# Ledger of designs, part 26: VHH binders against Bile salt hydrolase/transferase (cbh)

Target 1, 323 residues: Bile salt hydrolase/transferase (cbh), of Lactiplantibacillus plantarum (q06115)
Amino acid sequence: CTAITYQSYNNYFGRNFDYEISYNEMVTITPRKYPLVFRKVENLDHHYAIIGITADVESYPLYYDAMNEKGLCIAGLNFAGYADYKKYDADKVNITPFELIPWLLGQFSSVREVKKNIQKLNLVNINFSEQLPLSPLHWLVADKQESIVIESVKEGLKIYDNPVGVLTNNPNFDYQLFNLNNYRALSNSTPQNSFSEKVDLDSYSRGMGGLGLPGDLSSMSRFVRAAFTKLNSLSMQTESGSVSQFFHILGSVEQQKGLCEVTDGKYEYTIYSSCCDMDKGVYYYRTYDNSQINSVSLNHEHLDTTELISYPLRSEAQYYAVN
Key: E = the ipSAE of ESMFold2; O = the ipSAE of OpenDDE; V2 = 0.75 times the mean of E and O plus 0.25 times the DockQ between their complexes.

## First folded at step 12 (VHH; framework vhh_7pa5_2)

Design j6 (from f4 with S33N S35N; at its last look DockQ between E and O 0.02; V2 from the best seeds 0.00; counts 0 for: pae E 22.6 > 2, placed apart)
Fold by OpenDDE, look of step 12:
Structure j6 (fold): chain B 323 residues (1-323), chain A 119 residues (1-119)
Amino acid sequence: as target 1 above (323 residues)
Amino acid sequence: QVQLVESGGGMVQPGGSLRLSCAASGFTFDDYNMNWVRRAPGKGPEWVSYISSSGSYTSYADSVKGRFTISRDNAKNTLYLQMNSLKPEDTALYYCAREGYESDSFDYWGQGTQVTVSS
């Protein structure tokens, strides 16, 4: 998986969801009066409205990524082998990993507010159910101004400032960020011959400034590629232009079927890509087979209600026959 | 323009109570964490209390814990401070202060409201 922030016409947040199976994901709105139940902390009976992708497995909103009505966004990404959830601690705020998204988005409006209130956070090792164990995750949290990464590892809770606005999977964020140093010579222009004065080397192609940009589907490579693409991205200063560009950025690290075998006959692929407009409260998405951009707006629903609102993903290809 | 206007201050006897209000305008009130800060004569500013944007989290200085209660009404763009069991050492000019997004510092303050606790 890959999550990014992007600033253009508006402020955007989104992610690729890469996995080998689909759980019939839906766009789900959690309205303000939906009772959010937590295992160890006080319930939220009145909270910010939330929109995002949920698994269609339970009535509880199990978000993969989401945005609240204030523009605060969060995405959980696989962090296998690194995530370490803890035992209950009476001196801390105990939140289970599957609760983190609704817990943060329900009550906080900014990353700053999150930072202020997350100091005693304990990601407690409590499964949703016997049938639904916890996934090893770390999280990208972002608003219009900044982003952070939250990791619960053996050493404890880690909160990183994210200067690049990108998160992938393993390894830990600090290592990913450091790895960017190896690519500092990349550019969006044609480089001069600095190899040696003794040999004349030709600029035989456009895009030679990107030589060395890793193209494989590994987490390390996707991090670099997404960061480079994002930070050098240009888009029209319009809604449509910005959203289009956002999906192109995610497209640069999309996983195609057949390239990443997980088990016999099962391949990891980008099931959906999302884009949240933090300013408008609109959730955009496309699926692997449906390249048409779909949108769901918080503002088009009654948000002072008690019931979840869900929309199945449009996953079938859409063709426009010109003739 | 961002504006914070405190009210509700006055003179009370020790053990008395006051309720301060801070009217906010010129910004989206429920997007910001809010604080009360006080300045006593001859002393520097002292942080008193914090409340998150949604009101879900509150904190207090040790000196006022158990006596003061911070709250907010986002629909009315108003911050409150209920002060009970007031002491002479609570005498100060009380400010509401907004937390900015860029720093841990307060980016806007009100003019303050005077609280005097005296027998």
Scores: ipSAE 0.015, ipTM 0.341, lowest interface PAE 8.2, mean pLDDT 93
Fold by ESMFold2, look of step 12:
Order: C-alpha cells, then structure tokens, then sequence
Structure j6 (fold): chain B 323 residues (1-323), chain A 119 residues (1-119)
C-alpha cells in the first residue's frame, strides 16, 4: 500500500490499496447524524460527514481510507509483524483500530487538533467480530497543511510528523525516513560528471539523474520512489490536471498481478487507487480493471441525515469506442 | 484585513540581481499558496511563479525559469523572489498574490514593487 499527499491546484490525499483479494468495496458516505458507536468511549450521535472506501459491511462503516467534510484525511496501511495493539488501559482513551477512522474524522478538522487529542490514545485489541479480526495497520493522517503517522508498536504508540507526505508499509516510519538519505545524490536532472576529473564520463540517456532509484515492489522501495516522484512533480493549474498528475504519481508504485506472490499462486496487486480533493470534498478513484477515473462528491448528498450512503465501485472494464 | 506589502524593487543593470519581499498580515499565511505576478508597462498581468503553502513545491513561467527562485518563510509571514540575470524584458510592477478559493484567479494582491532593468 502507498498513501501520499500532493499540493497542486487544490490539496490532495490518496492511496493505492494493494492486497491479494477484492471484497466488493464501496464508496460510503457517513452523514452527520449517523450514530457512530464505540466499544470503550462515548458514542458520536452528531459528527462531521465522512466519505471513503469501505468493506461491504452494512452495520458499521469500516473505512480503508477516508476524508471528512473539513478536509481531514486518513488511510490505514498494512503493518504486518510490526503493529502491536494493547490491552484496555483505564487511564487512556481506548479506541479499537477499526474505530480509529470514524473516531478521528467524526470530531477533528485538522492534524493539529488530532495531535492535541491523541496524547492518551490506546489502540486496544478488540476485534470487530469473530469473522472480522483486526488487521495489523499503521495510519497516515493529513490535512491541507501537514501530515502525521500513527504506529502502535511493541514499545507503545508512536506519533511521527511526516515531512514528505508519503507512507507505505514496513518497517517503522522513522527507518523509512532515514533511508531516504541513501538517495540524496539522485535528481530529476542530467547529472554532472562528479566521478573523477581524471576520466571524461558523459551521459548516454535522459533520466540518468535517477540511476539508483529503486523499482521493486518492496515497501521501502515504494516509499523512496513515491517520495521522489511526488516531491519532484509539478503543480498543475487545474483540477483535472491535478487529479491526472496525482494518479500518475501513484502509478509509479502500482502493483501488477503476478509480480508479488504472497502465497502459492496468490498475488498482491493494486485493487484501487484513490484521490481526495481536500478543498472540494470530492473522492476520485479508479480500479484495477477499470482505469476510468470516477468521482463521488460529498456535497451532492443531504448530509444532515441518519443513514449510510453507498456506491459500489465501478470495477468492470469500460472502453470508449472511437468509432 | 488581509494585507500584502511588496518591497525590494529598484533600478538595476542588465545581468544584475534583486530580491523581492512580500510581508503578509491579516490571515494565516501558512494556509495559502502564494504567487508572484508582474505587469509590464502597457501589458496585462503575467504569472511569474508559484509556491505551495508549505513551500514544498514551486513552479515558474518559462520566461524566468533558471533565473528566478521563489521562497517563503512561514515563521516571518514573508514571501520572496530572488531574481538573477535580469533582462530589460523583466521590467515590470511585481505583485505578491494570494491564490483564490475556486478559480485560477487570485483573491488578494499587494500594491506592487517596481523593478526596472536599464543601462
């Protein structure tokens, strides 16, 4: 999985969702008066409206990634072997991981507010159900100004400022950030000959500034490539250009069927890609088999209501016939 | 009330350098993308450069690429434009502009600072 922020015409947030099986995902809007029920903290019976992609579960909005009406965004990314959820702690705010997205997005409007309110957060080990146990996750939380990473590890809860606006999977975020130093010499430009004054080395191709940029699908490599691609990307002057560029940035770390085996004959691949416009409240997405960009707008719905609003993902291939 | 005040203009010979400043007040500077726009005598406005609210992304008009550098200091609420290798064609009134909400238009402008490149 890869999640990024991108400042262009507007402010954008989105992710590639990489997994081995698709489960009838839906774009779901949680309106302001839908009762958000929590296992260990007070319920929210009035809250910010939320839009994002959920599992196909009618009883609770189990978001993979989402944005609220204030432009606060969050995505959960796999963190297998590193995530460590804790037992109940009466001195802390106990939120089970499947509640984190609604709990944050229902009540906060910025990363600054989130940081102030999660000082005593405890990610408690309570499954949604026997059939839906907790996934090992860490989270990227972003607004128009900044982003943070939330990781619950053996040593406790870790909150990192994220100066690059990228998150992938393992290992811990601070190692990912340190690893970028190994690529300090790379650039989007033709490099000067810095090898030695004693030999006249010349360039033979465009793109030689990027020699050494990793291209494999490992989470550390995707972090480096996504960071390089995003941080060197142009800002666009239109919404359509910005959304197009956003999906090209995510495209640089897409996973294709057959290239990352997880078990005999099962492959991780990019099931969907998403792009939230934080300013307009629009959720854009595309799926593996349907490369058309689709949108769902938060402001096209009556948000002072009580029932979830869901749209199945457009997953069937579609072709525009030119003739 | 939103205020943008440009300074640092002046007369300079071709090939010279100037650094423009824009002092911002009356709004949360860190929340806004900022631009430099210029208006040559008898001409309409020409976009020069863009910088994102955090300063992490910049872009430039083709006419100034490689010669001008936009920057910002969010702690001082100040936008800058470093102008090198100046040409007579760069003679203009330079405006600091805050990016507007919905369109590509700018919602607030300063009064401008004059840059004149002449022998």
Amino acid sequence: as target 1 above (323 residues)
Amino acid sequence: QVQLVESGGGMVQPGGSLRLSCAASGFTFDDYNMNWVRRAPGKGPEWVSYISSSGSYTSYADSVKGRFTISRDNAKNTLYLQMNSLKPEDTALYYCAREGYESDSFDYWGQGTQVTVSS
Scores: ipSAE 0.000, ipTM 0.106, lowest interface PAE 22.6, mean pLDDT 90
ESMFold2 (binder alone), look of step 12: mean pLDDT 88; pTM 0.883

## First folded at step 13 (VHH)

Design m1 (from j5 with D31Y; framework vhh_7pa5_2; at its last look DockQ between E and O 0.77; V2 from the best seeds 0.00; counts 0 for: pae E 13.0 > 2)
Fold by OpenDDE, look of step 13:
Parts: sequence; C-alpha cells; structure tokens
Structure m1 (fold): chain B 323 residues (1-323), chain A 119 residues (1-119)
Amino acid sequence: as target 1 above (323 residues)
Amino acid sequence: QVQLVESGGGMVQPGGSLRLSCAASGFTFDYYSMSWVRRAPGKGPEWVSYISSSGSYTEYADSVKGRFTISRDNAKNTLYLQMNSLKPEDTALYYCAREGYESDSFDYWGQGTQVTVSS
C-alpha cells in the first residue's frame, strides 16, 4: 500500500490499497450521530462525520482510510513484523487498531489536535472478533498543513513528522525517510556529465535524471518512487487537473496483477486507489478494472443521522463506445 | 480579530453551581481546541479543562474531575464550563483560552470572569 498527501488546487490525501483479496469494500459515511462503540474507552454518540473505504464484514465502520468533515485524513497501511500492539494499560487511552480511525476522525479536526491527544495513546491488542483478528498496521495522518506517521512498535508508540507526505509499508518510517538520501542525485532535469573528465558522455534521452529510480514493487522502492513523483509533480490549477494528477502519482506505484505473488496462485494488486479532497469533503476513487474516477461527497448526504451510508465500489470496467 | 469573552461568573456559597460561557469570534471556532484556565489570587495560572474541536474529547484537572463539565456549541461559537459542587479553593479568575496551532501554549485568552466561592 502507498499513501500520499498532495497540495495543488486543493489539498488532497489518498492511497493505493494493495492486497490479494477483496472484501467487497465500500465507500462509507459515518454520520455525526452514529454511535461509535469502543472496547475500552467511552463511546462517541456525537462526532465529526467521516467518509472512507470500509470492509464489508460488519455493521461497524472498519475503515481502511478515511477523511472527516474537517479535512483530517488517515490511512492504515500494512506493517507486518513491525507492528506491536500492547496489553491494556489503565494509565493510558486504550484504542484498538481498528478503532483508531473513527476515534481520531470523530474527535479531532487537525494533526495538531491529534498530536496533542495521542501522547497517552495505547494501541491495545484486542481483536475485532474471533473471526477478524487485528492487522499489523501503521498510519499516515494528515490535514491541509502537515502529516505524521503513527507506529506502534516493540519499543512503544512512535510519532513521526512526515516531511515528504508519503507512507508505504515495511520497514519503519525513519528508515524509509533516511533511505531517500540514497537518491538525492535524482532529478527531473537532464544531469551534467559528472562521471569523469576523461570521457564525454552523451545525454542521449529525456528523463535521464531519473536513472536509478527503483521500479520494483517493494515497499522501500515504492516509497522512493512515490516521493520523487509527488514532490516533482506539477501543481495543476484546476480541480479536475489536480485529481487527475493525484491518481497519476499513485499510478506510479500501483501493483499489477501477476507481479507480486503472495501465495500459490494469489497475487497482490491495487484493488482501489483513493483521493480525498480535504477542502471539499469529496472522496474520489478508482478500482483496478474501473479507471473512471468516482466521487462521493460528504456534503451531499444528511450528516446529522444515526445510520451508516454505504456505496459499493464501482469495480466494473467502463467503456465509452464512441461509435 | 480574535476575541474571547467570558461571562457567568459570580459569588456562590460552597456546594453551589455556576455555568461559565465564553463567546468566541474572529476565527473558525470549530477548528480549535479550547481550554478553561483559572488564576487564584497570588497563584499562577492553573489549567482546568480541555475540549477538542468537535467537543467529543474532554480532559479535566484532577482538582475538578467529577464536578466540572466542559462543553461547546460550535454553531454558536460558544464554550461552556458547568461548575458544580463548588469549593472555596475554586475561587479564581476563569479564562477561556484557545489552543494554538503553532505552539503548545494558548495563543489567545479572554479577560476572564470572576468566580468567588464563599460562605
């Protein structure tokens, strides 16, 4: 999985969801009066409205990624072998990993508020159900101004400022960020010959500044490639252009069926790509087979209600026959 | 300009109740966390209570837990503090304070409203 922030016409947040199995994901709106139930902390009977992708497994909004009506966004990304969830601690705020998204987005409007209130956060090791165990995750949290990464590891809860606005999977964020130093020579322009003064080397092609950019689907490579692509992307001056550009950035690190075998006959692929407009409260998405951009707006629904609003993903290919 | 105006203070007997209000203007109220802070005579400021921008998350100083309730009405740009079971040690000037984005401190304060608990 890959999550990014992007500042253009508006402020955007989104992610690729890469997995080998689809759980019939839906765009789900959690209205302000939907009772959010938590295992160890007080329920939220009144909260910010939330929009995002949920698993279609229970009536509880199990978000993969989401945005609230104030533009605060969060995405959970697989963090296998690194995530370490803890036992209950009476001196801390105990939130299960599947509760983190609604807990944060229901209560807070900014990363600043998140930073202030997660100091005593304990990601407690409580499964959703016997049938649905916890996934090892870390999270990208972002608003219009900044982003952070939250990791619960063996050493404890880690909160990182994210200067690049990118998160993938393993390893830990600090290492991923440091790894960017290895690619500091990359450029969106044609580099000068600095190989040796003894040989004249030709700039024989456009795009030579990107030579060395990793192209594989590993988490570290996707991190570098997403960061480079994002940070060098032109800012469009329209909504349509910006959303398009956002999906192109994610497209640079999408996973094609057949390239990443997870188990016999099963391959990880980009099930969906999302883009949240933090300013407008619109959730955009594409699916693997449906390249048409779909949109769901928080503002087009009645948000002072008690019932979840869900939309199945449009996953069928859309062809426009010109003739 | 940012303005915070407290009201609702007064004199009450021990065990009495007061409800403080803070009218906010000059900024987008529902994007900011708010706090109540009080200052007793001869003492430094004491944090009393915190509320998130949504109003869904609250915190209290140990000295007021179970007695005070912080709330907000974002539609009215108003912060509230319900104070029950008041004690003489609650006597103070109570301030409404905005939690700033750039620092860990409050960036704006009201002028305060006086609360006096005395028999």
Scores: ipSAE 0.837, ipTM 0.919, lowest interface PAE 0.5, mean pLDDT 95
Fold by ESMFold2, look of step 13:
Structure m1 (fold): chain B 323 residues (1-323), chain A 119 residues (1-119)
Amino acid sequence: as target 1 above (323 residues)
Amino acid sequence: QVQLVESGGGMVQPGGSLRLSCAASGFTFDYYSMSWVRRAPGKGPEWVSYISSSGSYTEYADSVKGRFTISRDNAKNTLYLQMNSLKPEDTALYYCAREGYESDSFDYWGQGTQVTVSS
């Protein structure tokens, strides 16, 4: 999985969701008066409206990624073998990993506010159900101005400022940032010959500044490639140009079927890609088999209501006949 | 220009009640968490209560817990403090404060409204 922020015409947040099985994902709106129930903290009976992609579980909005009506965004990305959830601690704020998204997005409007209110956060190891155990995750949280990373690891809860606006999977975020140093010589330009004064080496192609940029699908390589692509990206200062570029950034680290084996004959691939406009409250997405950009807008629903609103993802291939 | 204007103070007897209001202007009120802070004569400022931008999360100093209730009306850009079972120790100048970027910091402060609890 890969999540990014991007500042262009507006402010954008989104992700590639990479997994081996699709579970009938939905775009779900949680309106302001839907009762958000929590296992160890007080319920929220009135809260910010939330939009994002959920698992198909009608009893609770299990968001993979989401945005609230104030433009605060969060995505949960796989962190297998590194995530370490803790036992209940009466001296802390105990939130299950599956509750983190609605708990943050229901009550806070900015990363600034989130940072003030998670100093005593404890991600507690309570499964959603016996049939739906906890997923090992870490999270990117972003608003229009900044982003942070939340990781619960063996050593405790870690909160990192994220100056790059990228998150992938393993390993810990601070190692991902350090690894970028290995690529500091790369550029979007033709490099000058710095090999040695003793031999006069030529430029034979445009794009040689990118020689050494990793192309494999490992999470560390995807972090580097997404960061390079995002940080050098240009787009027209329009909604359509910005959304288009956003999906190109995510496309640079797309996983194709057949290239990342999970078990014999099963492969991880990019099931969907998403792009939230934090300013307009619009959730854009594509799916693996349908490259058309689809959108769901918070502003097209009555938000002072009590019932979840869900739209199945459009996943069947769609062709526009030109004749 | 950011403005915070407190009102609703006055003199009450012990055990009485008051409701303080804070009218906010010059900023997007519902993007900010807010606090009440008080200053008793001859003492430094004491934090009283906190409320998140949505109003869904609140905290109270131990000295007022169970007696005071913070609330906000984001449609009216107004912060409230309902004070019940008032004690002489609650006598202070009460300020409405906007939470700053850094923890335990306040960007803007009102002029204050005086609460006096005496027989």
Scores: ipSAE 0.000, ipTM 0.348, lowest interface PAE 13.0, mean pLDDT 90
ESMFold2 (binder alone), look of step 13: mean pLDDT 87; pTM 0.873

Design m2 (from j5 with T28E; framework vhh_7pa5_2; at its last look DockQ between E and O 0.74; V2 from the best seeds 0.00; counts 0 for: pae E 6.8 > 2)
Fold by ESMFold2, look of step 13:
Structure m2 (fold): chain B 323 residues (1-323), chain A 119 residues (1-119)
Amino acid sequence: as target 1 above (323 residues)
Amino acid sequence: QVQLVESGGGMVQPGGSLRLSCAASGFEFDDYSMSWVRRAPGKGPEWVSYISSSGSYTEYADSVKGRFTISRDNAKNTLYLQMNSLKPEDTALYYCAREGYESDSFDYWGQGTQVTVSS
């Protein structure tokens, strides 16, 4: 999985959801009066409205990624072998990993507010059900101004400022940032000959400034490629130009079927890509088999209500006949 | 211009109750978390209670848990502190404060409202 932030015409947040199984995902709006129930903390009967993609599981909104009406965003990404959830701790705020998204997005409007309120957070090891055990995750949380990474590891809860606005999977975020130093010499321009003054080396192609940018699908490589692509991106200063570029950034680290085997005959691929406009409250997405960009707007729904609103993802291929 | 105006203070006997209000103006009130802070005579500021921008998350100093209740009405741009079972040690000047740069960092304060608890 890959999640990014992007400042252009507006402020954007989104992700590639990479997995081997599709669970009939849906865009789900949790309106302000839907009762959010929590295992170890007080329920929320009134809260910010939330939009994002959920698994199609019962009535509880199990978000993969989401945005609230204030433009606070969060995505959960696989962190297998690194995530370490803890036992209940009466002296802390005990939140299960599957509750983190609604707990944060229901109550807080900014990363600054989140940072102030998670210092006593304990990600407690309580499964949603016996059939739905906890996924090992870490999270990117972003608003219009900044982003942070939340990792619960063996040593405890780690909260990192994220100056790059990118998250993938393993390893720990601080290793990902350090690894960017290995690419310090890369650029979007034609490099000068820095090999040696004793030999006249020629530039034979455009794009040579990017020689060495990793092209494989490992999580560290996707982090580097997404960061380079995002930080050098240009877009028309319009909503459509910005959203288009956002999906091109995510496209640079898209996983194609057949390239990443997870078990014999099963392959990880990018099931959907998402882009939230934090300023307008619009959730854009596309799916593996249907590249049309679709949108769901928070302000097109009556938000002072009590029932989840869901839209199945559009996944069937479509093409526009020109003749 | 950001303004925070506290009211509702006064003199009360031990065991009594008061409700403090804070009228906010000059900013988008529902985008900010808020706190009550108090200063007893001859002492530094003491944080009392916190409420998130939505109003759904609250936190209290140990000395006031179970006796004080923070709330807000975002439609009226007003913060409240319901103080029950008041004790002489609750005597202080109470300030409404907007959350600022870091945890327990405040960028705007009101003038305060005096609460005096004595026989």
Scores: ipSAE 0.144, ipTM 0.639, lowest interface PAE 6.8, mean pLDDT 92
Fold by OpenDDE, look of step 13:
Structure m2 (fold): chain B 323 residues (1-323), chain A 119 residues (1-119)
Amino acid sequence: as target 1 above (323 residues)
Amino acid sequence: QVQLVESGGGMVQPGGSLRLSCAASGFEFDDYSMSWVRRAPGKGPEWVSYISSSGSYTEYADSVKGRFTISRDNAKNTLYLQMNSLKPEDTALYYCAREGYESDSFDYWGQGTQVTVSS
């Protein structure tokens, strides 16, 4: 998976969801009066409205990624072998990993508020159910101004400032960030010959500044590609242009069916790509087979309600026959 | 300009109750966490209570837990502090304070409202 922030016409947040199995994901709105139930902390009977992708498993809003009505966004990304959830700690605020998204988005409007309160959290190792164990995750949290990464590892809860606005999977974020140093010579322009003064080397093609950009589907490579693409992306001056550009940025790190075998006959692929407009409260998405951009707006629903509002993803290919 | 105006203070007997209000203006109230801070005579400022922008998350100093309740009405741009079971040691000037974005400190304070608990 890959999550990014992007500042253009508005402020955007989104992610690729890469997995080998679809759980019939839906766009789900959690209204302000939906009772959010938590295992170890007090329920939230009144909170910010939330929109995002949820698994179609239970009536509980199990978000993959989401945005609240204030523009605070969060995405969980697989962090296998690194995530370490803890035992209950009476001195901490105990939140399960599947509760983190609604807990943060329900209560806080900004990364600043998250930073203030996140140090008190303990990601407690409590499964959703016997049938649904916890996923090893780390999280990208972002608002219009900044982003952070949250990791619960053996050493404890780690909170990183994210200067590049990108998160993928393994390894730890600090290593991912450091790895960017290896690519500091990359450019969106044609570099000068610095190989040797003893030989003239020709700039024989456009895009030579990107030589060395890793193209594989590994987490480390996707991090670099997403960061490079995002940070060098031309900012559009329209909403449609910005949203389009956002999906192109994510497109640079999409996973095609057949390239990443997870187990016999099963391949990881980009099931959906999302884009949240933090300013407008609109959730955009497309699916692997449906390239049409779909949108769901918080503002088009009554948010002072008690029931979840869900929309199945449009996953069928859409063709426009010109003739 | 940002303004915070406290009200509701007064003199009460031990065991009494007061409800403080803070009227906020000049900024988007629901974008900010808020706190109550008090200053007793001869003492430094003491944090009393915190509330998130949504109002859904609250924290209290140990000295006031179980007795004080912080709340907010974002539609009215108002912060509240319900103070029950007041004690003489609660006597202080109570301030409404905005949690700033740029620092770990409060960026704006009200003028304060006096709370006196005395028999």
Scores: ipSAE 0.849, ipTM 0.923, lowest interface PAE 0.5, mean pLDDT 95
ESMFold2 (binder alone), look of step 13: mean pLDDT 87; pTM 0.869

Design m3 (from j5 with T58R; framework vhh_7pa5_2; at its last look DockQ between E and O 0.75; V2 from the best seeds 0.00; counts 0 for: pae E 4.9 > 2)
Fold by OpenDDE, look of step 13:
Structure m3 (fold): chain B 323 residues (1-323), chain A 119 residues (1-119)
Amino acid sequence: as target 1 above (323 residues)
Amino acid sequence: QVQLVESGGGMVQPGGSLRLSCAASGFTFDDYSMSWVRRAPGKGPEWVSYISSSGSYREYADSVKGRFTISRDNAKNTLYLQMNSLKPEDTALYYCAREGYESDSFDYWGQGTQVTVSS
């Protein structure tokens, strides 16, 4: 999985969801008066409205990624072998990993608020159900101004400022960020010959500044590629252009069926790509087979209600026959 | 300009109740967390209670837990503090304070409202 922030016409947040199995994901709106139930902390009977992708497994909004009506966004990304959830701690705020998204987005409007309150947080090792165990995750949290990464590891809860606005999977974010130093020579322009003064080397092609950019689907490579693509992307001056550009950025690190075998006959692929407009409260998405951009707006629903609003993903290919 | 105006203070007997209000203006109220802070005579400021921008997350100083309730009405740009079971040690000037974005401190304070608990 890959998550990014992007500042253009508006402020955007989104992610690729890469997995081998689809759980019939839906766009789900959690209205302000939906009772959010938590295992160890007080329920939220009144909270910010939330929009995002949920698993279609229970009536509980199990978000993969989401945005609240204030523009605060969060995405959970697989962090296998690194994530370490803890036992209950009476001195801390105990939130299960599957509760983190609604807990944060229901209560807070900004990364600042998250930073203020997250130090007391304990990600407690409580499964959703016997049938649905916890996934090892770390999270990208972002608003219009900044982003952070949250990791619960063996040493404790780690919170990183994210200067690049990118998160993938393993290893830990600090290492991923450091790895960017290895690619500092990359450029969106044609580099000068600095190989040797003894040989004249030709700039024989456009895009030579990107030579060395990793192209594989590993987490570290996707991190570098997403960061480079994002940070060098032109800012479009329209909404449509910006959303389009956002999906192109994610497209640079999408996973094609057949390239990443997870188990016998099962391949990880980009099931959906999302883009949240933090300013407008619109959730955009594409699916692997449906290249048409779909949108769901928080503002087009009644948000002072008690019932979840869900929309199945449009996953069928859309062809426009010109003739 | 940012303004915070407290009201609702007064004199009450021990065990009494008061409800403080803070009228906010000059900024988007629901973009900010808010706090109540009090200053007793001869003492430094003491944080009393915190409330998130949505109003859903709340914290209290140990000295007031179970007795005070912080709330907000974002539609009315108003912060509240319900104070029950008041004690003489609660006597103080109570301030409404905005949690700033650029610092770990409050960036704006009201003028305060006086609460006096005395028999």
Scores: ipSAE 0.866, ipTM 0.932, lowest interface PAE 0.5, mean pLDDT 95
Fold by ESMFold2, look of step 13:
Structure m3 (fold): chain B 323 residues (1-323), chain A 119 residues (1-119)
Amino acid sequence: as target 1 above (323 residues)
Amino acid sequence: QVQLVESGGGMVQPGGSLRLSCAASGFTFDDYSMSWVRRAPGKGPEWVSYISSSGSYREYADSVKGRFTISRDNAKNTLYLQMNSLKPEDTALYYCAREGYESDSFDYWGQGTQVTVSS
């Protein structure tokens, strides 16, 4: 999985969701008066409205990624082998991993507010059900100004400032930042000859500044490619141009069926890509088989209500006939 | 120009109640968490209570838990503190404070409203 922030015409947040099985995902709006129930902390009977993609699971909004009506965004990304959730601790705020998104987005408006209120956070190891055990995750949390990474590891809870605006999977985020140093010589321009004064080497193609950019689908390589692509991106200063570029950035680390084996005969691929406009409250997405960019606007619904509102993803291929 | 104006203080007997208000202006009120802070005569500031921007997450100092209730009305740009079962130890100048960039920091304060609890 890959999540990014991008500042262009507006402020944007989104992700590729890479997995081997589609679960009939839906865009779900949790309106302000939907009762948010929590295992170890007080329920929320009134909260910020939330929009994002959920699993098709009964009666609880299990968000993969989401945005609230204040433009605070969060995505959960796989962190297998590195995530370490802890037992209940009465001196801390005990939140299950599947509750983190609604707990943060229901109550807080910004990364600054989140940082002040998670200093006593404990990600507690309580499964959703016997049939739905915890997923090993870490999270990117972003607003219009900044982003942070939340990781619960063996050594405890780690909160990192994210100056790059990218998150993928393993390893720990600070290793990902350090690894970028290996690529400091890359650029979007034609490099000059720095090989040796003893031989006059010429460029032979545009794009040679990117020689050495990793091309495989590993999470460290996707972090580097997404960071390079995002940080060098240009877009028209319009909503359509910005959203288009956003999906091109995610496209640079998109996974195709057959290229990343999970187990014998099963492959992960990019099931959907998303782009939230934090300023307009619009959730854009596309799916593996339907390249059309689709949108759901938070502000097109009556938000002072009590029932979840869900829209099936448009997953079947669509072609515009020009004759 | 950030302004915070407290009101609702006064004199009350032990066991009595008061409701403090804080009118906020000059900033987007519902983007900020807020606190009440008090200063007793001859003492430094003491944090009393905290409320998140949404109003959903609240914290209290141990000395006031169960007796004080913080709330906010984001439509009216107003912060409240309901103070019940007041004790002489609650006598102080009460300030409305906006939470600053760092934890435990406040970047703007009102002028305060006096609460006096006397036998």
Scores: ipSAE 0.300, ipTM 0.720, lowest interface PAE 4.9, mean pLDDT 92
ESMFold2 (binder alone), look of step 13: mean pLDDT 86; pTM 0.866

